# VH-VL binders against Eukaryotic translation initiation factor 3 subunit M (eif3m), part 2

Target 1, 160 residues: Eukaryotic translation initiation factor 3 subunit M (eif3m), of Schizosaccharomyces pombe (q09722r188to347)
Amino acid sequence: DDEQSFAFLLEAVKMDNSTADEAVRELVQRAVNSPKYFFFDDIVTLPPVQQLEQSTLQLLGILSGGMTDDYVSWVAENHAHCQHQKFDEDAIARKMKLLTIASLATQAPNNTLSYGDVAKSLKIDENEVELWIIDVIRAGLVEGRMSQLTKTLSIHRSSY

## First folded at step 1 (VH-VL)

Design a07 (framework fv_axatilimab)
Fold by ESMFold2-Fast, scan of step 1:
Structure a07 (fold): chain C 160 residues (1-160), chain A 121 residues (1-121), chain B 107 residues (1-107)
Amino acid sequence: as target 1 above (160 residues)
Amino acid sequence: EVTLKESGPALVKPTQTLTLTCTFSGFSLSTSGVGVGWIRQPPGKALEWLANIYWDDYKYYNPSLKNRLTISKDTSKNQVVLTMTNMDPVDTATYYCAHKPYYEGTYFDYWGQGTMVTVSS
Amino acid sequence: DIQMTQSPSSLSASVGDRVTITCLASQGISSYLAWYQQKPGKAPKLLIYGASSLQSGVPSRFSGSGSGTDYTLTISSLQPEDFATYYCQQYYSFPRTFGGGTKVEIK
């Protein structure tokens, strides 16, 4: 039902450039907080969304192409904004880690990502990398094969 | 020049196993990022993806057919083999193998000519 | 599974016409979309990948556009050799899925 209502809201904003501010803000809030929504290019380019304040547009820009460090820098100066907009800082941080892995996969030489490179970029211990890779694959952002022997991810497809 | 060619039986009886071979040239299935897929098309109907195999021997199957499909490769012979068990008349189709390029994602830039498989008693 | 819906299912056109075919995905596919041309009795031929990148050797009258769930193939000036069935394919997630096809036939 929640996913269906989100889809209706997104379609309403897409079809009607005069969509009310409250509906646009609800769309953005639900998208950034959702553990399942990763398609921020679809939202950030909508004319009603582009009328929102700079702090929100900066966050959407980070979600549509940035990396974890970009979010860490942004959130340090925007805690009050997150509280006001009901943005879940921890949910967004998790989403940024998944998007960062997807971005690294897209740029990976010879379609191969080392666990070490992932750990360095996410600033986590190497022993946590496999769980994050499992999550990014489950999210549909990356397709590939993990090898514990070589500590690498062979990439068959990546998003972002 | 990338070329692929399918081979296998033109006629299969219901309940039998179908084995199709894709023989290719112009690329190696040991090249990072490269893969080969199988796609079928029943007469007058749309294309349906069946399975992919990649350079690292990783395999993906269409979930609706996963219990019936096996894909394998012989890199030294430039061949990919698809096996499909328990054939039924509804499986009558032209079967294609196709090349997945070095790039990100599984779209098919070069296709074999296709081989028609008829399932009938 | 991601469902791909093409419209129209068929259209009649004359040489020189501008032809537009649409493809709708049941969820966002982040431009991981390819377009194929298939002539009767022949294998499909790749025209476009990544929603808008033209395959080498494909005439410039073919173009692709779109984002998210909504994608379009355009033929700016239809030629006799363009009468064929066109298919879209998403490669965002497994299983890979194709649209139902759009048959472009002579008016």
Scores: ipSAE 0.000, ipTM 0.562, lowest interface PAE 13.4, mean pLDDT 88

Design a08 (framework fv_axatilimab)
Fold by ESMFold2-Fast, scan of step 1:
Structure a08 (fold): chain C 160 residues (1-160), chain A 121 residues (1-121), chain B 107 residues (1-107)
Amino acid sequence: as target 1 above (160 residues)
Amino acid sequence: EVTLKESGPALVKPTQTLTLTCTFSGFSLTTSGMGVGWIRQPPGKALEWLANIYWDDSKYYNPSLKNRLTISKDTSKNQVVLTMTNMDPVDTATYYCARMEGRYYYGMDVWGQGTMVTVSS
Amino acid sequence: DIQMTQSPSSLSASVGDRVTITCLASQSISTYLAWYQQKPGKAPKLLIYAASSLQSGVPSRFSGSGSGTDYTLTISSLQPEDFATYYCQQSYRTPYTFGGGTKVEIK
């Protein structure tokens, strides 16, 4: 129900360049906060979205092509903006880690991504990597197989 | 160097309105990620956050006091002003303004010296 | 509102002692936690930001750690100049909230 409501709002904004500011902001807030929405390229290019304030556009740019470090830098300067716009900083941080893994997976040589490379990019302990890989697979962003022996993820499919 | 300094009346009568000014130098409150907050401390008690204002003019107030507080900035004068209505003896405290910056997770890295406000008849 | 519970409210220690102060948030604050030192009659001074980052000019004997709801300030070897009250503060959600403070008294 909530996912269907969001999809309806997104299609409404796509079809009408004159959509009211309030509805556009609701669309962005829901997309940013959703644990299930990862495809920000189709939001940032919408003309009504492009008219939003610079802080929001920077965040959407990070969500559509950045890495976890980009978000860490952005949120440090935009905590007040997140509070005002009702952006969930923890939800976004989690989403950025998942998107970072998906990005690394698409770039991985020989379709193999090491736990060490994931840990380095996410700035986490290597022993936490498997849980994040499980989450990125569960989110549908990556399909693959983990190996404790080689400490690697073999990538069968990556969406980004 | 970055400095902040509070100014305002040292004595306020009950029911009156308090106006405090924070004058700062060494930074601009138009710089992205920058903010100024007001904090108070009654004698011998803990710190209590009052209000924040940010570079984008976002304003936030302590809900316990929100009906009494107004915060504003004047970027041409490098000043932030806090107004508090209906003063009561329990509002007697040292009032501080402090800079906060996003790169420090809005920790308050530079504080004014504080100004003591006594509420008494 | 996020409540910050700080413990202990006071402690007495000798020079050279390791001192630990804890701060518990009523919900996750995602390392948006600062520690301040306040000496008698003076404004607070920022010691630690982002839970574990040492502010420039602060002695290395001060360190911060923690994540989620649980945070700790440690002074590895207490010095006479460390007599002060210490406060934690969250900036994750408005209203910003401070802990009740910990008074550190040197024996």
Scores: ipSAE 0.000, ipTM 0.491, lowest interface PAE 16.6, mean pLDDT 87

Design a09 (framework fv_axatilimab)
Fold by ESMFold2-Fast, scan of step 1:
Structure a09 (fold): chain C 160 residues (1-160), chain A 120 residues (1-120), chain B 107 residues (1-107)
Amino acid sequence: as target 1 above (160 residues)
Amino acid sequence: EVTLKESGPALVKPTQTLTLTCTFSGFSLSTSGMSVGWIRQPPGKALEWLANIYWDDDKYYNPSLKNRLTISKDTSKNQVVLTMTNMDPVDTATYYCTRLYRGFYYFDYWGQGTMVTVSS
Amino acid sequence: DIQMTQSPSSLSASVGDRVTITCLASQGISSWLAWYQQKPGKAPKLLIYAASSLQSGVPSRFSGSGSGTDYTLTISSLQPEDFATYYCQQANSFPYTFGGGTKVEIK
């Protein structure tokens, strides 16, 4: 299983800070491309990862605390780097939208996030917001209740 | 706090099907990285892994028992169910429900276990 | 399947003794190894994961070491509550497999 083999690779890199460049790049490539992996704080702080080039470290920084707009700006200047590293630009873009919602949920006043704020942050139409909220809940990043009447997400828990 | 509890029959006749239910609290199988599974231990013997089900409904079975095992979850009830067909006296064991640590490799919380005896 | 061989199968020790239990894998498992403690009539308890990482709440007298195929659990100063059976488990691949157990008995 891909998730199992990824977990093995992550632990191997965590336990050996002299891990070969090829294995470290494989870890990063699999993490950024995975539709299921969201915890980039665990990766970006690893000493072997910190030895990678600036472009990759910038991407990991965006994945560990940035917003969708940060990724849009980064990818515009790094298409060649994505091709070389086998980074899936569309997979990362989707992941950034989910992480952006989780970040907004964590910061939301009174644990309430409006559809309008989500739409602005993701650069999408407000009528698409509910589908993205369903995906972020399905991913386990946010637990809450949507209200179509008030166009809000009431947040019960956020794990960003 | 995290708790898991097994329930099911204490006695099963040879050739019958065993159904065990694990009811848990303190976490959700909808949460990314979570997995719940089953491990058994015959009296006085070593532990044997049976099956695990993951948050994304992915299922893994011990190959030696795969044709006899089915694992499923009911997220709304916080339950995982194991079914094992064609029970034999050698299947007599304590059956444990367990949570897999980090969702991938280690069993960090265990139920108390339920003893299942297979005899005619 | 990866076979896990524990030695010894049993040992007798006194309170205060240093106890060492070994676990051998039939192939390299890259430190994907856990140690469990089981007292009579009870479920196993996780002591150590990733070969050397101490589980929260476990006394510091327990330690794990090893790499590749060869792993060791050490209890630096045996206490009365440590008399139990200990199991290693590899997490490198499915099916997950356990050692045969090592029973630590009162001398």
Scores: ipSAE 0.000, ipTM 0.468, lowest interface PAE 18.5, mean pLDDT 85

Design e01 (framework fv_ebronucimab)
Fold by ESMFold2-Fast, scan of step 1:
Structure e01 (fold): chain C 160 residues (1-160), chain A 118 residues (1-118), chain B 111 residues (1-111)
Amino acid sequence: as target 1 above (160 residues)
Amino acid sequence: EVQLVESGGGLVQPGRSLRLSCAASGFTFDDYAMNWVRQAPGKGLEWVSGISWNSGSISYADSVQGRFTISRDNGKNSLYLQMNSLRAEDTALYFCAKDIYYGSFDYWGQGTMVTVSS
Amino acid sequence: QSELTQPRSVSGSPGQSVTISCTGTSSDVGGYNYVHWYQQHPGKAPKLLISDVSKRPSGVPDRFSGSKSGNTASLTISGLQAEDEADYYCSSYAGSYTFYVFGTGTDVTVL
């Protein structure tokens, strides 16, 4: 089971600050590439993870609090690193868009997020916003109600 | 292969209670909202209740509000409907349905029959 | 109103087109693009036929198409076939997450 296997690996790294580099890299690769793993604060703070090279640490920092633009800038200078580490650039880009929406939702005034603000932050057409909001809700990062009439998302719950 | 299997239906007297179960397999149950939809004999579909993936959002049709309780156990891949204070009007085939998003019910079970009669 | 309004029945001959309307309010059909259509043959569970106004799930023939104008969504069946004889239901998101409403249903007869 991928989720159970990942959970065991995460616990192994958490319990042993001397965990082998290979196991730490596998943990990071699986988390980064997983379409279901979003809470990178659990990983970036681990002492064995902090020993990895700067490029990987920069990516984990972006995944734990950055926006889509931060990833776009980082990946432009790190294609070779992604290939070497077997990081899926497209999977990460999608994950960053979902995390950006979750971040915007958490900070939204009056628990209301406009389609226009989402479109600007993701650098997408406003007509694509509803699909991305559906994906964020499906991922469990945000719960809310969409209104095509007002072009807004009313936030019921958000994760950051 | 996605499967939804309802159980727990039967004949019950008005005012009594009944609990329905839906066993899910073939998909990641905790990623999707789930719904109960009913159909009285010879009548149309009526949405009864829905629950989000983490139980954070729950809704009921006005006709069952205060009497029915929807719940889920993600560790057991199961959906439940606790039906209290049953009325003759609750007689129907009860379907479990998987919600891709915002009401797109892509998979349905075969239903479990609930008959409320004296 | 608690249900979306559909005609009780429509009929056609093989090869003809039939259209089924689904009328709601600005708080459901008119307010959102989350209108879905289901096909139900006698004695069987419903099958998702059209999602999100006009999207066909895998395995649904392109003879089935959906559209929406204002508070009314429509399902069109072109090139009507005997196997299309069934009950058809629309449904819509009704303004809050996990809250939905079905239409009154339409019996399609192929003559």
Scores: ipSAE 0.000, ipTM 0.486, lowest interface PAE 16.7, mean pLDDT 87

Design e02 (framework fv_ebronucimab)
Fold by ESMFold2-Fast, scan of step 1:
Structure e02 (fold): chain C 160 residues (1-160), chain A 120 residues (1-120), chain B 111 residues (1-111)
Amino acid sequence: as target 1 above (160 residues)
Amino acid sequence: EVQLVESGGGLVQPGRSLRLSCAASGFTFDDYAMNWVRQAPGKGLEWVSGISWNSGTISYADSVQGRFTISRDNGKNSLYLQMNSLRAEDTALYFCAKGRYSSGYYFDYWGQGTMVTVSS
Amino acid sequence: QSELTQPRSVSGSPGQSVTISCTGTSSNIGAGYDVHWYQQHPGKAPKLLISGNSNRPSGVPDRFSGSKSGNTASLTISGLQAEDEADYYCQSYDSSLSGYVFGTGTDVTVL
């Protein structure tokens, strides 16, 4: 069980500050690359994680509260680091777009998010917005309904 | 309860190939890193290769890099070591060893080993 | 591959204490990585004896103890008994190799 093995690794890092660097790095790599893991607050605050190099800590900070633009800026200067750490740049970019939509949904006035606002924030065409909304709903980050007529997402629940 | 059983060892000529298997039982195989550790007759322990729970992290000792391939089949609770271009210095008892965590750390359970002899 | 350095052999009489050192480099023990210890009786597979520098697994007698300082770890066997006659190996992780390293091994003889 993937979720259980990740939970065991997370618990090991939490319990032992002398934990081998390999275990800490595998925890970060698995979380960063996973298409299912979105909640980085539990990882960023761990003392062994805080001892990692600044490039990795910056990425975890972006994943725990940033927007897709923050990642675009970071990855432009960290391609070599991503290759060395086996971080999947495209997987992270996808995750950041989903997290950005979830963040926008959480802050949306009257629980309504326009396709135009999503497109602007993700720097994509409005015609692509519905595909990203479907993915964010499938990921369980947002519950809501799309309207093609009004080009809006009506939000019933959002978590970030 | 935890059991690791190695198989596939034998006598093989230099330059040939051999595939080792390790059958695991008594624990959730998919949650842990697995490793191969060898011991030449009368010599010490040498870590050969390790693989994380999901095959996402794989590492090799310099002495076997490019010749050996570690793999796992989580659906079959099995670990494998494909050994190519075998040399006399690869002669050893090969142990299957379970990592403490999904990434490794230390080896909490070991099999009894399977003997590989590389000789003409 | 790099090995951690241990004395080849250590001898003692029943009831004595013996200490086995395990010396690494700046890429393994010196970098702060934990050290683990294994006991191997003749013809048997290794068995975990000490984990994480000083933790004893269930079933390991308290006369076995471990410590680590700088680039050196130590295993101490107090109240030495005949059944302690075995080979002992330390193990750590090496960041420059991205893999595990074992010590050269120490043969403990009970005279």
Scores: ipSAE 0.000, ipTM 0.485, lowest interface PAE 17.4, mean pLDDT 86

Design e03 (framework fv_ebronucimab)
Fold by ESMFold2-Fast, scan of step 1:
Structure e03 (fold): chain C 160 residues (1-160), chain A 122 residues (1-122), chain B 111 residues (1-111)
Amino acid sequence: as target 1 above (160 residues)
Amino acid sequence: EVQLVESGGGLVQPGRSLRLSCAASGFTFDDYGMNWVRQAPGKGLEWVSGINWNSGSISYADSVQGRFTISRDNGKNSLYLQMNSLRAEDTALYFCARVLYYDSSGYPFDYWGQGTMVTVSS
Amino acid sequence: QSELTQPRSVSGSPGQSVTISCTGTSSDVGAYNYVHWYQQHPGKAPKLLISEVSKRPSGVPDRFSGSKSGNTASLTISGLQAEDEADYYCSSYTSSSTLYVFGTGTDVTVL
């Protein structure tokens, strides 16, 4: 029901460039906060969305191809904006870590990603990498196999 | 029906060698990581060695590093443990175990063989 | 040698609940959700009982449950039955070259 109502809202905004501002903001807020929505290129290019304030467009751009560091820099200057728009800063931070792993996996040489590279990119300790890899696999963004001996993720598929 | 059958155990003198085998059946052997786990008489479980599906990832417990060699032959559905420079403290029942996923790392052992007894004594 | 600390033994009567602790460090039990429990009857191979802290394999009764808090994982057996009399071992992933560390083992006696 929540997924179906989101899909209806997304289609309404896609089909009508004159969609009310409140509906466009609801679409963006729901997408940004959702633990299940990862494909922001679908949203950022919509004409009604492009009429929103620069702070929101910058966040959507980060969600569409940026990395965790880009979000950390953005949120430091936009805490008030997140409160006003009801953006969940922690939910977005988690989503950015998953998207960063998916991006690294897509670009990985020889389809192999080291735990060290993930830890560096996510600004976390190497001992936390395995749990983040499990989450990105469970989210359906990456399919692969982990090796604790070599501390690597072998990528079979990346959906980003 | 998953079956793992160990063989090759026996009585051996210190300093000598022994090779254990594990014959697998009832599943696609090269889809799974395999491990050796041992248990000294009246004692607990100790992980010995692991190998992933294609032999690209191999690891050993510190107590056997440099003395034991794990290997597999996917064409024969078989796992091996070559044990060199055997010591009295290597005396144990040796189990062959399958890891739940392709990789041998971190995941549980979902099927175990019955074990083969290795006794290192003069 | 095993690295994780378990009580040597626990006992209970039929229908009672017993809990077995498994204490490690911040680099194994405390770091990862790769804690597994095995049941071993005398003269038999171990059987996987609980995987990844709290997941039950197919065929394992729901009276077996697992949890974790900090550096300690726990296995709880509710509605204790005679056939539960066995040794129980925890294991954890570790980030060292030794990938698996087992617990010292706990003998469960059904009185």
Scores: ipSAE 0.000, ipTM 0.487, lowest interface PAE 15.9, mean pLDDT 86

Design e04 (framework fv_ebronucimab)
Fold by ESMFold2-Fast, scan of step 1:
Structure e04 (fold): chain C 160 residues (1-160), chain A 120 residues (1-120), chain B 111 residues (1-111)
Amino acid sequence: as target 1 above (160 residues)
Amino acid sequence: EVQLVESGGGLVQPGRSLRLSCAASGFTFSDYAMNWVRQAPGKGLEWVSGISWNSGYISYADSVQGRFTISRDNGKNSLYLQMNSLRAEDTALYFCAKARGYSYGLFDYWGQGTMVTVSS
Amino acid sequence: QSELTQPRSVSGSPGQSVTISCTGTSSDIGGYNYVHWYQQHPGKAPKLLISDVSNRPSGVPDRFSGSKSGNTASLTISGLQAEDEADYYCSSYAGSNNFYVFGTGTDVTVL
């Protein structure tokens, strides 16, 4: 099982920081490419990970606190690095949109996030927002209630 | 010559606290994860807690989660276990164990253990 | 929470072979190759005997061998000697819910 093997690898690096470089790189590659892994604060601070090259550490920093625009800027300078490291640029871009919504939800005034604010931050049409909100809820990053009438997300919990 | 020497065990009443120590020598302490493993009298081995080489990652068995705190001081080559809210079921010989890199849950060296007895 | 199942005891005469089984699930022994065996003489700390299913540390006699099939790991002691009288524990990585789990232990008696 892919999820179990990833969990094992993450735990190995965490518990024994003398873990081989190949395992560390596999951990990072799988984490950034996974449509299901979002908790990059957990990875970026690990000592073997901190020994990786600057370009990878920049990407992990963006995944652990940045916005979609930060990734767009980074990837424009790092296409060759993504190819070399087997990073899936499209998978990461999608993940960044979900993380951006989670970040907005965490900072939302009165625990309410408007579709307009989401659309502006992701640079998408407002009519696309509901699909992204459904995905962020399914990912477990945000728990809340959508209202098509008011075009808002009422936030009960956010993990970011 | 790798050596691990535990201390701090003793007789303690239920609900009280003890702090165990493990002094390490003969290897570069700061390069390895460290663990506590216990054994109740006449019973088998039970993993208690682990800590990565830089304290960046810490884990606990469910039976001690919220009551015990593992820590280390790499400058002193020492591992610690702060044991709070002790129960009769915590009575055991507590071993300090060194992890080996590039394998998992592999304890290549063990101390002789320190006995913790929780009773009235 | 959970532990790996070993027979309580096994016995043999000097020169015979004995095998100790260690049975878990697909989330520990069946899922990973991080199975280790420890030997514990009375009143002493455990000593690493076999690592990663079948690897012998320096100083461990060839009489000790390990293997794995599905959810069961086995330790075989050939040419049994009086000094082999001890408790034997298997262990496995068991995922993020349990981390490391030990077997129930097996007492080996040399008759």
Scores: ipSAE 0.006, ipTM 0.493, lowest interface PAE 13.6, mean pLDDT 86

Design e05 (framework fv_ebronucimab)
Fold by ESMFold2-Fast, scan of step 1:
Structure e05 (fold): chain C 160 residues (1-160), chain A 120 residues (1-120), chain B 111 residues (1-111)
Amino acid sequence: as target 1 above (160 residues)
Amino acid sequence: EVQLVESGGGLVQPGRSLRLSCAASGFTFDNYAMNWVRQAPGKGLEWVSGISYNSGSISYADSVQGRFTISRDNGKNSLYLQMNSLRAEDTALYFCAKDFRYGDYYMDVWGQGTMVTVSS
Amino acid sequence: QSELTQPRSVSGSPGQSVTISCTGTSSDVGSYNLVHWYQQHPGKAPKLLISEVSKRPSGVPDRFSGSKSGNTASLTISGLQAEDEADYYCQSYDSSLSAYVFGTGTDVTVL
């Protein structure tokens, strides 16, 4: 089972600070590339992970609390690193857009996030916003209701 | 190298079933929505079915609704199309195609296609 | 489900320009920037040519450009070359129907 094998690998790295470099890199690669894994604070703080090179640690930091723009800046300097580590740049870009919406929702005044604010933060057209909001809700990162009339998302819960 | 390879096509008689497969390589398969698109000989492109990265959203063209079933196995990097109650009108080259990104609704990578002929 | 309407064929001379129209409804071509174009040479799979009305993927020459007004999108090929002889398809997405919609296709002939 792919979910179980990932969970097993994560527990193995958590239990042993002397975990082999190969296993640590596999854990990071699987987490980074997974469309289902969003909890990078669980990974970045692990002592074996903290021994990895700065490029990877910077990426994990961005995934732990950064915004889409942080990733865009990082990936422009790190295409070769992504290829070498087998990081999927497009998968990470998608994940960063979902995490950015979750972050905006957490910070939204009066628990209301406008489509315009999402569009500006993601650097996308406003008419694409509803599709990204559907995805972030589907991912379980935000609970809320969209209003097409007011072009807003009313937030009931935001976490990741 | 990003690649999609279709298989499973062939000659089948009307009313029978056929299952098509699409093997993906060179990208993280479970991050992308996938589609089946067909083209009858000498005719235009017709979208058949689509499936989201996690199978949470599935849709079909009216012409195949109730007869075809799209599915994916992310552990095997494979997309499938189960075709039941085949008709002569289903004769076409069937392409597997990857969405650029989930939510963008256009296809950036296409396979070479697998030919399905429904006849005697 | 209906297809988007394109002219059956368009012809031009080498070095000239041709334009292909793609007409849909307010729920597909007329909404959003969800209009994309594919080029298909005989016996080959379609290739993405233009995305989001006017954006070119890497490797697509600047001779290909796209635009949209109301319910009609257009693909313009300037400086026609023999290799541009192909079928061209527009494609949109209707969110209400959850369906990808292709155009009827246009055969481009270089005289």
Scores: ipSAE 0.000, ipTM 0.479, lowest interface PAE 16.4, mean pLDDT 86

